# Designs tried in a protein design chat: VH-VL binders against o27280. Part 68

Target 1, 266 residues: o27280
Amino acid sequence: MDSMNVPEVLEIKRIVEESESVKTFIFSWDFRREVRPGQFVMVWDFRDEKPMSVSLIDPVRSEIGISIRRVGEFTDRVHGLSEGDLLGIRGPYGRGFELMGRDILLVGGGIGMAPLAALADEATARGMRVDALVAARTADELLFLDRLEAAGVNISTCTDDGSCGFKGFAHERLLTLEENHDMAAVCGPEPMMFQVMRILDERDVPAQLSLERYMKCAVGICGQCCLDDTGFRVCAEGPVFWSQELSRVREFGRYRRDPAGRRVPW
Key: E = the ipSAE of ESMFold2; O = the ipSAE of OpenDDE; V2 = 0.75 times the mean of E and O plus 0.25 times the DockQ between their complexes.

## First folded at step 3 (VH-VL)

Design a46 (framework fv_libevitug; at its last look DockQ between E and O 0.60; V2 from the best seeds 0.00; counts 0 for: pae E 13.9 > 2)
Fold by ESMFold2, look of step 4:
Structure a46 (fold): chain C 266 residues (1-266), chain A 121 residues (1-121), chain B 110 residues (1-110)
Amino acid sequence: as target 1 above (266 residues)
Amino acid sequence: QVQLQQSGPGLVKPSQTLSLTCAISGDSVSSDSAAWNWIRQSPSRGLEWLGRTYYTSKWYNDYAVSVKSRITINPDTSKNQFSLQLNSVTPEDTAVYYCARELYEGYFDYWGQGTLVTVSS
Amino acid sequence: QSVLTQPPSASGTPGQRVTISCSGSSSNIGSYYVYWYQQLPGTAPKLLIYGNNQRPSGVPDRFSGSKSGTSASLAITGLQAEDEADYYCQSYDSSLSGYVFGGGTKLTVL
């Protein structure tokens, strides 16, 4: 039996309150299984199961962290848990971020900063120069700023309402930043990622973007996480895609799919 | 700097119990960031992991399936040591035995000096 | 006997590049990190590479590791006489629920 496809029931070791709406749940983890920034796990609360990106990868302490925004019934229940409570975890799944060059730009919107915080830790450990553009609707929703600063990341912020940093959207702030990165990693609301991708493409900056889709099996056999006519499965060929791969995907940035597979606007 | 110092008899008769001790300096056997392992090496079998002991909220042991019925690994916090007992030995148990620190899963960064244990009459 | 397969020997002359392979399966190298150890005669193994391709502090950068699929490789560039040793790969095996080592490669420098 492959342990990656069966949930392992793990005790919540520690909970970090990142904001009013976001908590990071920390578990002991068997790092004999490789974990890459940008990969995801399926979190099971004994009723429902949802994909979540890994936000902390700490082989020294044998810990992973999973950051979860409270947005519905599943996440409300998980946010109600305490240290010592149990969750099921299976994975990791998917393709993670690939680092290249010496200078990386991270662009994260809201909870999308979670996998990028893990990537920042790896990039700084490799000696890369890391710039991060951290975006949110309001100052209270900017995530991981202290952690990124402690890691030596150069932080720029923007908020929709102007309560902290640049007033405006992430792609508008990006136009005011230096243009000379070797690569970029982008994660956040898909409309934001679409606009950011277009700017990075104009600058000839290789970009990797992390997508979200409905998932059932997490191993690529059920077809529920597929992008339209491409045949790409987010759980198998993604969730991280290069911008070149996404250029052929007509749904990217234009609509999403609900759990029944129906097209709905963002 | 962490050092592991092994001790124990180098000759054991068949069917008896092999007993070795590993003394730790520069770290604690009860450290929740490390696990304490026994590994052996012979010409015919090469390097072979035997088992480990570690502390998180309580003590745990993991043993290789090949020796699980015969092996015991015990910590001794008062002496800052951990031990190996291997029961019912045969000549196939003749090997150099090493203790090793494991920082995270599979990362064996410090090893003892090795103890040749010969099983013969 | 060994779960991980290495060539029993390798050789090179000073200054050259040598590679040592380690072949496994989906139950070990295909799913888990690879580690490499150097063992000089009469001594315990010394950790050389961890996490597939990372060097501990004090290990020269002429040593490098890589992994592809179910195989791993240790490369030594700028070969030196002091590199003459046995080299072992190591991983975890889920079917055995334990750590596994390669059979070792005796590297001769001449």
Scores: ipSAE 0.000, ipTM 0.432, lowest interface PAE 13.9, mean pLDDT 84
Fold by ESMFold2-Fast, scan of step 3:
Structure a46 (fold): chain C 266 residues (1-266), chain A 121 residues (1-121), chain B 110 residues (1-110)
Amino acid sequence: as target 1 above (266 residues)
Amino acid sequence: QVQLQQSGPGLVKPSQTLSLTCAISGDSVSSDSAAWNWIRQSPSRGLEWLGRTYYTSKWYNDYAVSVKSRITINPDTSKNQFSLQLNSVTPEDTAVYYCARELYEGYFDYWGQGTLVTVSS
Amino acid sequence: QSVLTQPPSASGTPGQRVTISCSGSSSNIGSYYVYWYQQLPGTAPKLLIYGNNQRPSGVPDRFSGSKSGTSASLAITGLQAEDEADYYCQSYDSSLSGYVFGGGTKLTVL
């Protein structure tokens, strides 16, 4: 019933091609509301709406950016749009990241770097030291490296195939990084986040992790997130959760749900 | 395959601590697919779930609200076992106590033989 | 008082069909899986049905489970003398934040 719950029809001001499969759509934000890293918006193409993380928050230019990976019919249609075309934006929604301390470790896999890029900007603006571990299958799938470098972030990369940086997985690279951090933020595939969380937990580094699949709770589609199917649940709205919440969830990083709702190993 | 073997005293005096142990064979107490439970059975209360311990990235416990203030369930990875301690017992705690394995789905697929604990002076 | 309600007894003769009910509310059976256990005298309970209607390996297809709304049922067809036992249903209750059991049904094979 207010601007947050009614889609604003916005013109696509600029499109940045981040990779073969990822584009960032930039909009002027006429009715400025508080938007924090880790929050998402509902993107409406006048047929369907889907949740998308906010990847750019630029109050000086009055712009927000939304990074979208091509994975299905909705995202294929949105990727076909041009500068000057219109999209509906509703939000922002969800728990954003909270910053604490003087230094932060960001660990991102694939499109999971999108909300972390916005967080890097805020952390840097606050005078925090920012270290980022950016992981992908191949060099072509590493995202936001130029933007992170421009922000003064200390970057480590790893790729599964060794085409850029460390050859291996994010958690393997993290084990070779001995730097102390006051907190961490993690976003990417659940198996990656689970392994990273275990290491950070042993190092007594508090971490926040972003799970895209739990965005629906924050928009009122359901009032309660079901983090496992036994009835023992963490009562929290996504997408951002503290590591202490997620470490109690027996399903996290081990199982996913198929279209029928059945538990399937990752 | 999987076996649960219980040990502990069968007689406890009122106000003392009830202590039982469940030894596991055929599985690991730190298996990330399982949780390890204590359940009791008495004629007056029937089957009553008391709590569980399980490992994900750390050890966690869940306890039934009826006993939460006086119960501790603790794993021992070196001996591959887990224990129950129930403080300040009364005659109402007289029951057959079972340990049981729970899989992710939330059902108890293997049970110990049971230990009758009588709380009496 | 048990949170889940079962009849205290049931009976049948060999070869017949027996049904045991388990009634709850929206905070338990209405929202969560139902499990069934068989207990022979002097022994621990044994898992008979999980996930409302699934059988573990080794449980005959004579045993079946069903759930509708806030109630569940265990059906035993072709009743045999060795089926004489106590039967318990189990679910989770969100208002108690824990597992709950029915009061049990003593099945007598006449």
Scores: ipSAE 0.000, ipTM 0.459, lowest interface PAE 11.4, mean pLDDT 84
Fold by OpenDDE, look of step 4:
Structure a46 (fold): chain C 266 residues (1-266), chain A 121 residues (1-121), chain B 110 residues (1-110)
Amino acid sequence: as target 1 above (266 residues)
Amino acid sequence: QVQLQQSGPGLVKPSQTLSLTCAISGDSVSSDSAAWNWIRQSPSRGLEWLGRTYYTSKWYNDYAVSVKSRITINPDTSKNQFSLQLNSVTPEDTAVYYCARELYEGYFDYWGQGTLVTVSS
Amino acid sequence: QSVLTQPPSASGTPGQRVTISCSGSSSNIGSYYVYWYQQLPGTAPKLLIYGNNQRPSGVPDRFSGSKSGTSASLAITGLQAEDEADYYCQSYDSSLSGYVFGGGTKLTVL
C-alpha cells in the first residue's frame, strides 16, 4: 500500500495567523517520510481537495505547516476550522527546490513566500547565506518576516503602495540590488516571476521557480496541470522548475488553463 | 555525548529466550526526540531491524514483522536503559545484536558495541 | 535477502572516485530518506550520510550522497586506504512498516 496516495486524516495541532487572509495549519508529521521545500500536499476537508505548499518543516518538533490563503469556498471552510479539528492530507507531491552554492536569493510575492520560508529554514540550517526579497501589495500582506529574521535571513521588502520598504514591484526592487547569488528561488504571482526570471537570466544566476496550476490528481495522470508545448505536468515535473525549463514554456507569464481547459490571462 | 553499553549472555540454547540490555548515557530513554532500537547483523541475513521503543506522551513499540510474535522491547526509566527479549530462539537467530539510538528522520546516529549471540545446543 | 539492493563489492585505487549504488522501490527510497553507514571490521556501523545527502560532523567532504527516484548513491572522492570498509544504505519501508537495509558493499582499496 502506497501511503502517499491515500489521504491521512490528521488533527490540526496549531493554527498560526500570519495575516488577515493567511493562516498556517500545523500537523504532526512522520519525518521518516521525505518532505522537501517546494513540494505540495493535497488538503482534503472531506468535501473538496486542493493543493497547498508546505511552509514549515520542523523535524525537531515533528511538525509540518501548511499556509493557506483565504480566496474561495474551500479555503473559507478551512479557515473556519479550529485546533483539534481534522483534515485529510495526501502527499507530499512534486519536485521541490534544490539548494546549491553558499549564497541564495529568495524572491517571493504574497502567499508565494510559503514554500520559500521552508526553503529559508533549510538553507540557513545548512549554513548558507540567505537573502530574501519579500513582496506584497501592502505592508499587512507581507508574510513570515519575523520568522525569516529569526532564522538570520537578510530581508528586503517591497510593497505596491510603498507602505513598507521599496515602493514598487519585486522585479523593480531586484534591479536596484547589485549583488549576485549562487542561485535563486522564486515563487509568487506568475507575472512577477516572469519579470524576475528575466533579470536573473541576464545576470547568469541559476533560478528555480515554483508554478501554480489547477491540479486534480497530483500524480501526473489526469493532465489538468499540463503546460503547453512541453507537456510538463506541474504536479509531477514541477511545481518547481528551472528557468531553462520554463524558457521552453510558451504560456509562462502569459496565461494559464482553468479547470475546463480554457486559457485564462494573468 | 551519547553512549550505549550493551550487556547480556552470548550463548543461548534453542527454544530459550535471548535477553540483552542496553544502558544509555548522555540521553534519556524517555526522550521525546529519540527512539531506541535493536538491530542485528548476520552473514546470512545482513543488517536487520528488529524493533524500537520510544516515548511520546506515552510509550510505543514497533516491531519487525519477522519477529513480532517473539520479540519484546522494554524501557526502564529507573535505570535509563532498555532491553530486548526474543523468545523461542533458533540457530537462525545467531547474530551480532546492536542497540541504537534513532533520531528525527529515522537514522541511527549512536550504536552499542554489539553483542554476539550464538544459539547452540 | 535485503530489501535494498547494493553491489556486493567495489574497488578503487587511492585518489580515485568510487560510487556505490542502492536501489529500492516506491515504498522505501522513493518515499523516505536514505541513510548511509560505514562499518569497519569488528565495529558497529557508523553514520556516514543522513537525509540523503547530509554529512554528520567529522565526516569528510569527500563523502557525498545523492538520491533520485527509487535509487540512491554514495560517492567517495579521493579514495584513501582508511576508506576500506563495508558500506550500507538504509531507509524505511511502508509496506513492511519497518526499517530496511541494503545488503552492503565491501569496498577494497587497491
Scores: ipSAE 0.635, ipTM 0.847, lowest interface PAE 0.9, mean pLDDT 94
ESMFold2 (binder alone), look of step 4: mean pLDDT 93; pTM 0.944

Design a47 (framework fv_libevitug)
Fold by ESMFold2-Fast, scan of step 3:
Parts: sequence; C-alpha cells; structure tokens
Structure a47 (fold): chain C 266 residues (1-266), chain A 122 residues (1-122), chain B 110 residues (1-110)
Amino acid sequence: as target 1 above (266 residues)
Amino acid sequence: QVQLQQSGPGLVKPSQTLSLTCAISGDSVSSDSAAWNWIRQSPSRGLEWLGRTYYTSKWYNDYAVSVKSRITINPDTSKNQFSLQLNSVTPEDTAVYYCAREYPEDLYFDYWGQGTLVTVSS
Amino acid sequence: QSVLTQPPSASGTPGQRVTISCSGSSSNIGSYYVYWYQQLPGTAPKLLIYGNNQRPSGVPDRFSGSKSGTSASLAITGLQAEDEADYYCQSYDSSLSGYVFGGGTKLTVL
C-alpha cells in the first residue's frame, strides 16, 4: 500500500479569501512527504475528487496551501466549508518546476498564479531575482499581488479591460518587457501560455509551462489527461512541461499546423 | 459517445425572448477540450454561427457581431447543459436552431443537436 | 450573404467523381483549416471532413478534402444515390473573430 495513494483526512487550519471566486485552504503538512512547487494533490470532499495545484509550501510553519477557484459543483461545496472542517488529501503528484540560473520570469493568468506563487517563494528563498507578469481579465481577478510583493518579487500586471496595469493580454505586455531571463515559468489559459511560449522561444529563454487540463485520474491510470499524439499524461508526466517538449505538441495553445508542419495563428 | 438534446418552444412572438436549452451526455459542459455553440439555419441566410461558451481557467463567451447585443449563452454545470437566450426577436430570427460541440484547437463542430425550428410570428 | 462562396448546386451520375468548391480569403481559408458537413433532408449537419483532408471514423474514403491558398474542395468519387444532400464548408475568420460557413451546395444524383 503506497501512503501517497490513500487520502489523508486533514483539518482545514485556515482559509484565505484571495478574491470573490478564489480561496486558499491551508493544512498542517508532514514534510517527511516532500512537496515542491508545480506539483498537485487530489482533494476529496468525501463525494468527489479533483486535482488542485499546491499554492503555498511553508516548511517553517509545517503548512501547505491549496488554492481553489469556484467553477462548479465540487468547488462550490468546498468553498462552503469552514476552518475546522475536513478534506481528504492525497499526493503530491506530478513533476515540479525545476529552477536554474540567477533570474526567472513568472507569467501567470488567473488561477494559474497559484502554482507560480509557490514557485516565487522557492525562487526568492534561493536568492534568485524574480519578475512576475500577473494577468487577468479584470483587476479583481489578479491573484497573490500582496504575497508576491512581500516576497520581494518585481511585479507587472495586465488586464484585458485595463482596470489594472497594462490594458491587454499577457503576451502583449510581455513584448514591452525587454529584460532577459535565465528561465521562465508560465501557467494560465492555454491560448495565453502558447503566445507567451512563442515570445520566450524567440528570446531564447527556456520556459516551463504548467498544464492543468481537467483530470479524472491522479496517477495516470486513465487517458483523459493526455496531450495529443505525444502521449503525455498531465497527471503522470506533467503538469509541468518544458517549452521544447510542448513545441512538439500539435494542439497546444489552440494553434494548428499547416500541411507542411508549420504553426499557423488561430 | 457524445449526444446533444435540444428543448424549447417552437413559436415566439415578435419582440419577445427566444429561449432554448441543450442537454449534454457523454461529455462535461466544463470540459477544457470543448466549446459549446449555437448555430442557426434559414433559407435566406444559410448556416449562421451565433456564439459559444467554454471553460479554460474561467467561463468565456464569444458572440457573433450580428447578434451580440441580443444574445446570451449560459452553461449550467449542475445540469450539464447550456442555453441560448435571444432577445427582441423579429421574423428574421425564424430558423432551425442547433447546438453543437466544438474542439477549439481544431475549430470544427463534431456533434450536433437534433435542431429546433423556431418560428417568429404573431 | 455567406462569407465563403460555394456553387449553389452540383450534379453527377452514379459512379462519377464530383467536386464542390469553397472560396474564401486570407482571413479565413488562407489562414485556417476547412471543414465540410453533409446535411441529409430533415437532419442536422454531420461532420464529413475536418482539418482540410481528415475523415472522422465511419466516413467512407470516397469523400476527400483538399485546400490550396484561399480555396478548398470536397471530392466525392464513386458517387452514390445516398450522397444526394446539401454540403457546407466551414472555416474560422480572424477579422470577424468567429466561424464562417459557405452558402451550401445542393448535390443532385441524376
């Protein structure tokens, strides 16, 4: 019996309201079972189980945090819980982000900032210079700005409607940022991640992208978390992929390949 | 296997709201590999795409310019369905209305509902 | 009124090859895949070709698609009486930020 494949019933120690639609649930965690930024856990409400990225990793307080956006039945039920209530947690699963070099660019969209917030903490703890581009449709959907600022992260924002920072999309804002980075990490809507990846590839910046496609299996025992013809399973081989790996995926980012194999804009 | 089943009234008076629903089986309305569309067909205009709803990090809606001011497409995850509301209808809105599933990465409609003839007349 | 242009009708006899054209511009067919749908009388359209030239499972190989520049074609070889239907091409248009259809071609098997 592998302990990581059996849900541990944990008490919700603290709940942080990140926005109208996002809450971070904080649990005491035994760090003999190591967890790294970019990994996810399966959250079980005793009826249904869903994968959630770890957004806070705090060995000093012996805590992890899981940020959950309210989007359906399961997340509605979880959002209705209070401090002291119980959830089943199993994992962690997936490969985490790999850090290299002296500086890193984080590009996050909406809830995609959750795994990147944990990564920002790790990168700053390692003495890296961290720049974050935080993108959302509106100002109230920008996540973790106070946490990133407290960590010493250099923050740029953009919103589709112009309610905070640059008016436009993440990739449009990225084009106005000319700073070179040793690596990047990207998480958010797939069309955003694709556009950002293309710019980073042209700048010769190696990037890791986190894909949180809807998953129905935690340990890769079903094919529902697969990417196209490469056979990648997000829950088993991801959710974090290098941009070089994703450049071989025909369907990533809602782009197409023409008959000659060239990428074409949607 | 995916199936789409439509329901709604077939007769609407001018200036009223046209309302249709599309129930989904074999897939989830919140699936990140699909978008959910309304398309109509009339003898004068042929096939017309009206709009879509889909989930990635949150729910998004896209609407055709011709109907954007009058149209709302809403998902309902609890019932695994999505709906069309078209306000202030005129006789020009008389058409067969279809719901359809789309793969956003490939931009095609792989499953269609049975269609609902909506007549706008007094 | 359609953004993509198809002939309104086409005809052939059993066993013949028939082609149906679909013409667009750089903002649609020139940049995006073309899809084809078959509509039998009284039924919903059914996907026949996707990705310019790919067939869904269950579609006979006598149906094929092609694309060159801003135009696409649907070819039907070994024409059969059951192929009598309306055929529609579809693409995406970047200037409209939406899906576009051809006006449809009524295929008659003589």
Scores: ipSAE 0.000, ipTM 0.380, lowest interface PAE 14.7, mean pLDDT 82

Design a48 (framework fv_libevitug)
Fold by ESMFold2-Fast, scan of step 3:
Structure a48 (fold): chain C 266 residues (1-266), chain A 122 residues (1-122), chain B 110 residues (1-110)
Amino acid sequence: as target 1 above (266 residues)
Amino acid sequence: QVQLQQSGPGLVKPSQTLSLTCAISGDSVSSDSAAWNWIRQSPSRGLEWLGRTYYTSKWYNDYAVSVKSRITINPDTSKNQFSLQLNSVTPEDTAVYYCARDYPYEGYFDYWGQGTLVTVSS
Amino acid sequence: QSVLTQPPSASGTPGQRVTISCSGSSSNIGSYYVYWYQQLPGTAPKLLIYGNNQRPSGVPDRFSGSKSGTSASLAITGLQAEDEADYYCQSYDSSLSGYVFGGGTKLTVL
């Protein structure tokens, strides 16, 4: 949203180890500059810059948090940093989640719970009823359960292997939950989000879904940031989209782009 | 409960210095979660933020560009108050002046003083 | 003269919905939170909405705020005689490095 694209060098105030593969990096933040759940920032380690969703927004402590999963060279380097070390942050960018109604369902898979944890904090602060379905492959990959519980969120879990909660996928668990909601917010792997969206559409629950794969366009426009059929650019018009917008995108949840830009099944 | 009490109605001559004080009760002027503002209101310019003072590890001031060359906002921790000095006043400085609390990182004003009408006239 | 643009007046009858707009640019509303204030005659402004759409304790839920792009809106549902007042929007502006207010909207309840 901000028109200024210069990174600010910020000191890592605190690091929270969320799991063996996920850490939350906490920074002091000037809250005159708007930051909303669902937005992302560009994190610069003075070699490479990568987009990361904001996972904590705490105006009382004047802090933001950025949760990072260790998946490659950049994230491995960032995970090696300590409190007191410096990172460049610019943003926030993108369209955040909108809150409507009195009750909300959050459906998160793996690191997709990061932006939804920030949204849960905002929704509970507004007095909304919040139900969260937290999904992962294994119990070790379930994130933010203690934080959600502390916020007063009603939590359901599922793991593919059955190591915690319901044994199965998020959409299979959702089928056993019959409570209706005024809206839903969904973030995780696209195949999961597609299946969840279909069920919510059948139930007439409007949903917002966060797409992370095109965030590389934060400072510009590129062809790989456009979605089929709609021409949406994630960095300009997302990463959060309403389900009615994504239902017009034929590739969502069915196809992805390989490094050559070809459409391939998930 | 937080209360802000300002100096009474005033008349100031053109070219002189406007001086107002805001006394704080129910909070400390050096509270690290609060900032202390001056805002004025006139029919010609509407609501206009003038500046603020606040304490974290040290004192900071922010001033509106339009008045920055003429304005000083000072805290007084011993009396739990803060003041406004506006130099070289003109009839255009005629307004109701409010003191108000905001937060260093959130820009909303949750408590306001009663307002002081200042007329700049000879 | 105001950096944020509001209509100078609005009106309604009891029970109606009234909406007051506030228009800005990318340097203010497009990047920063919007706040709304109610000012009754002879009194200081009172905070009505903060953080685009949040209500302080004691503000009725018939008052709501919203923001889209570089514009914000205050909605009053179930309009009451007591709502007759001036309403001001406020944000921060990065180009001015300071807080900015709208010109105010005088709401008349008929």
Scores: ipSAE 0.000, ipTM 0.423, lowest interface PAE 15.9, mean pLDDT 83

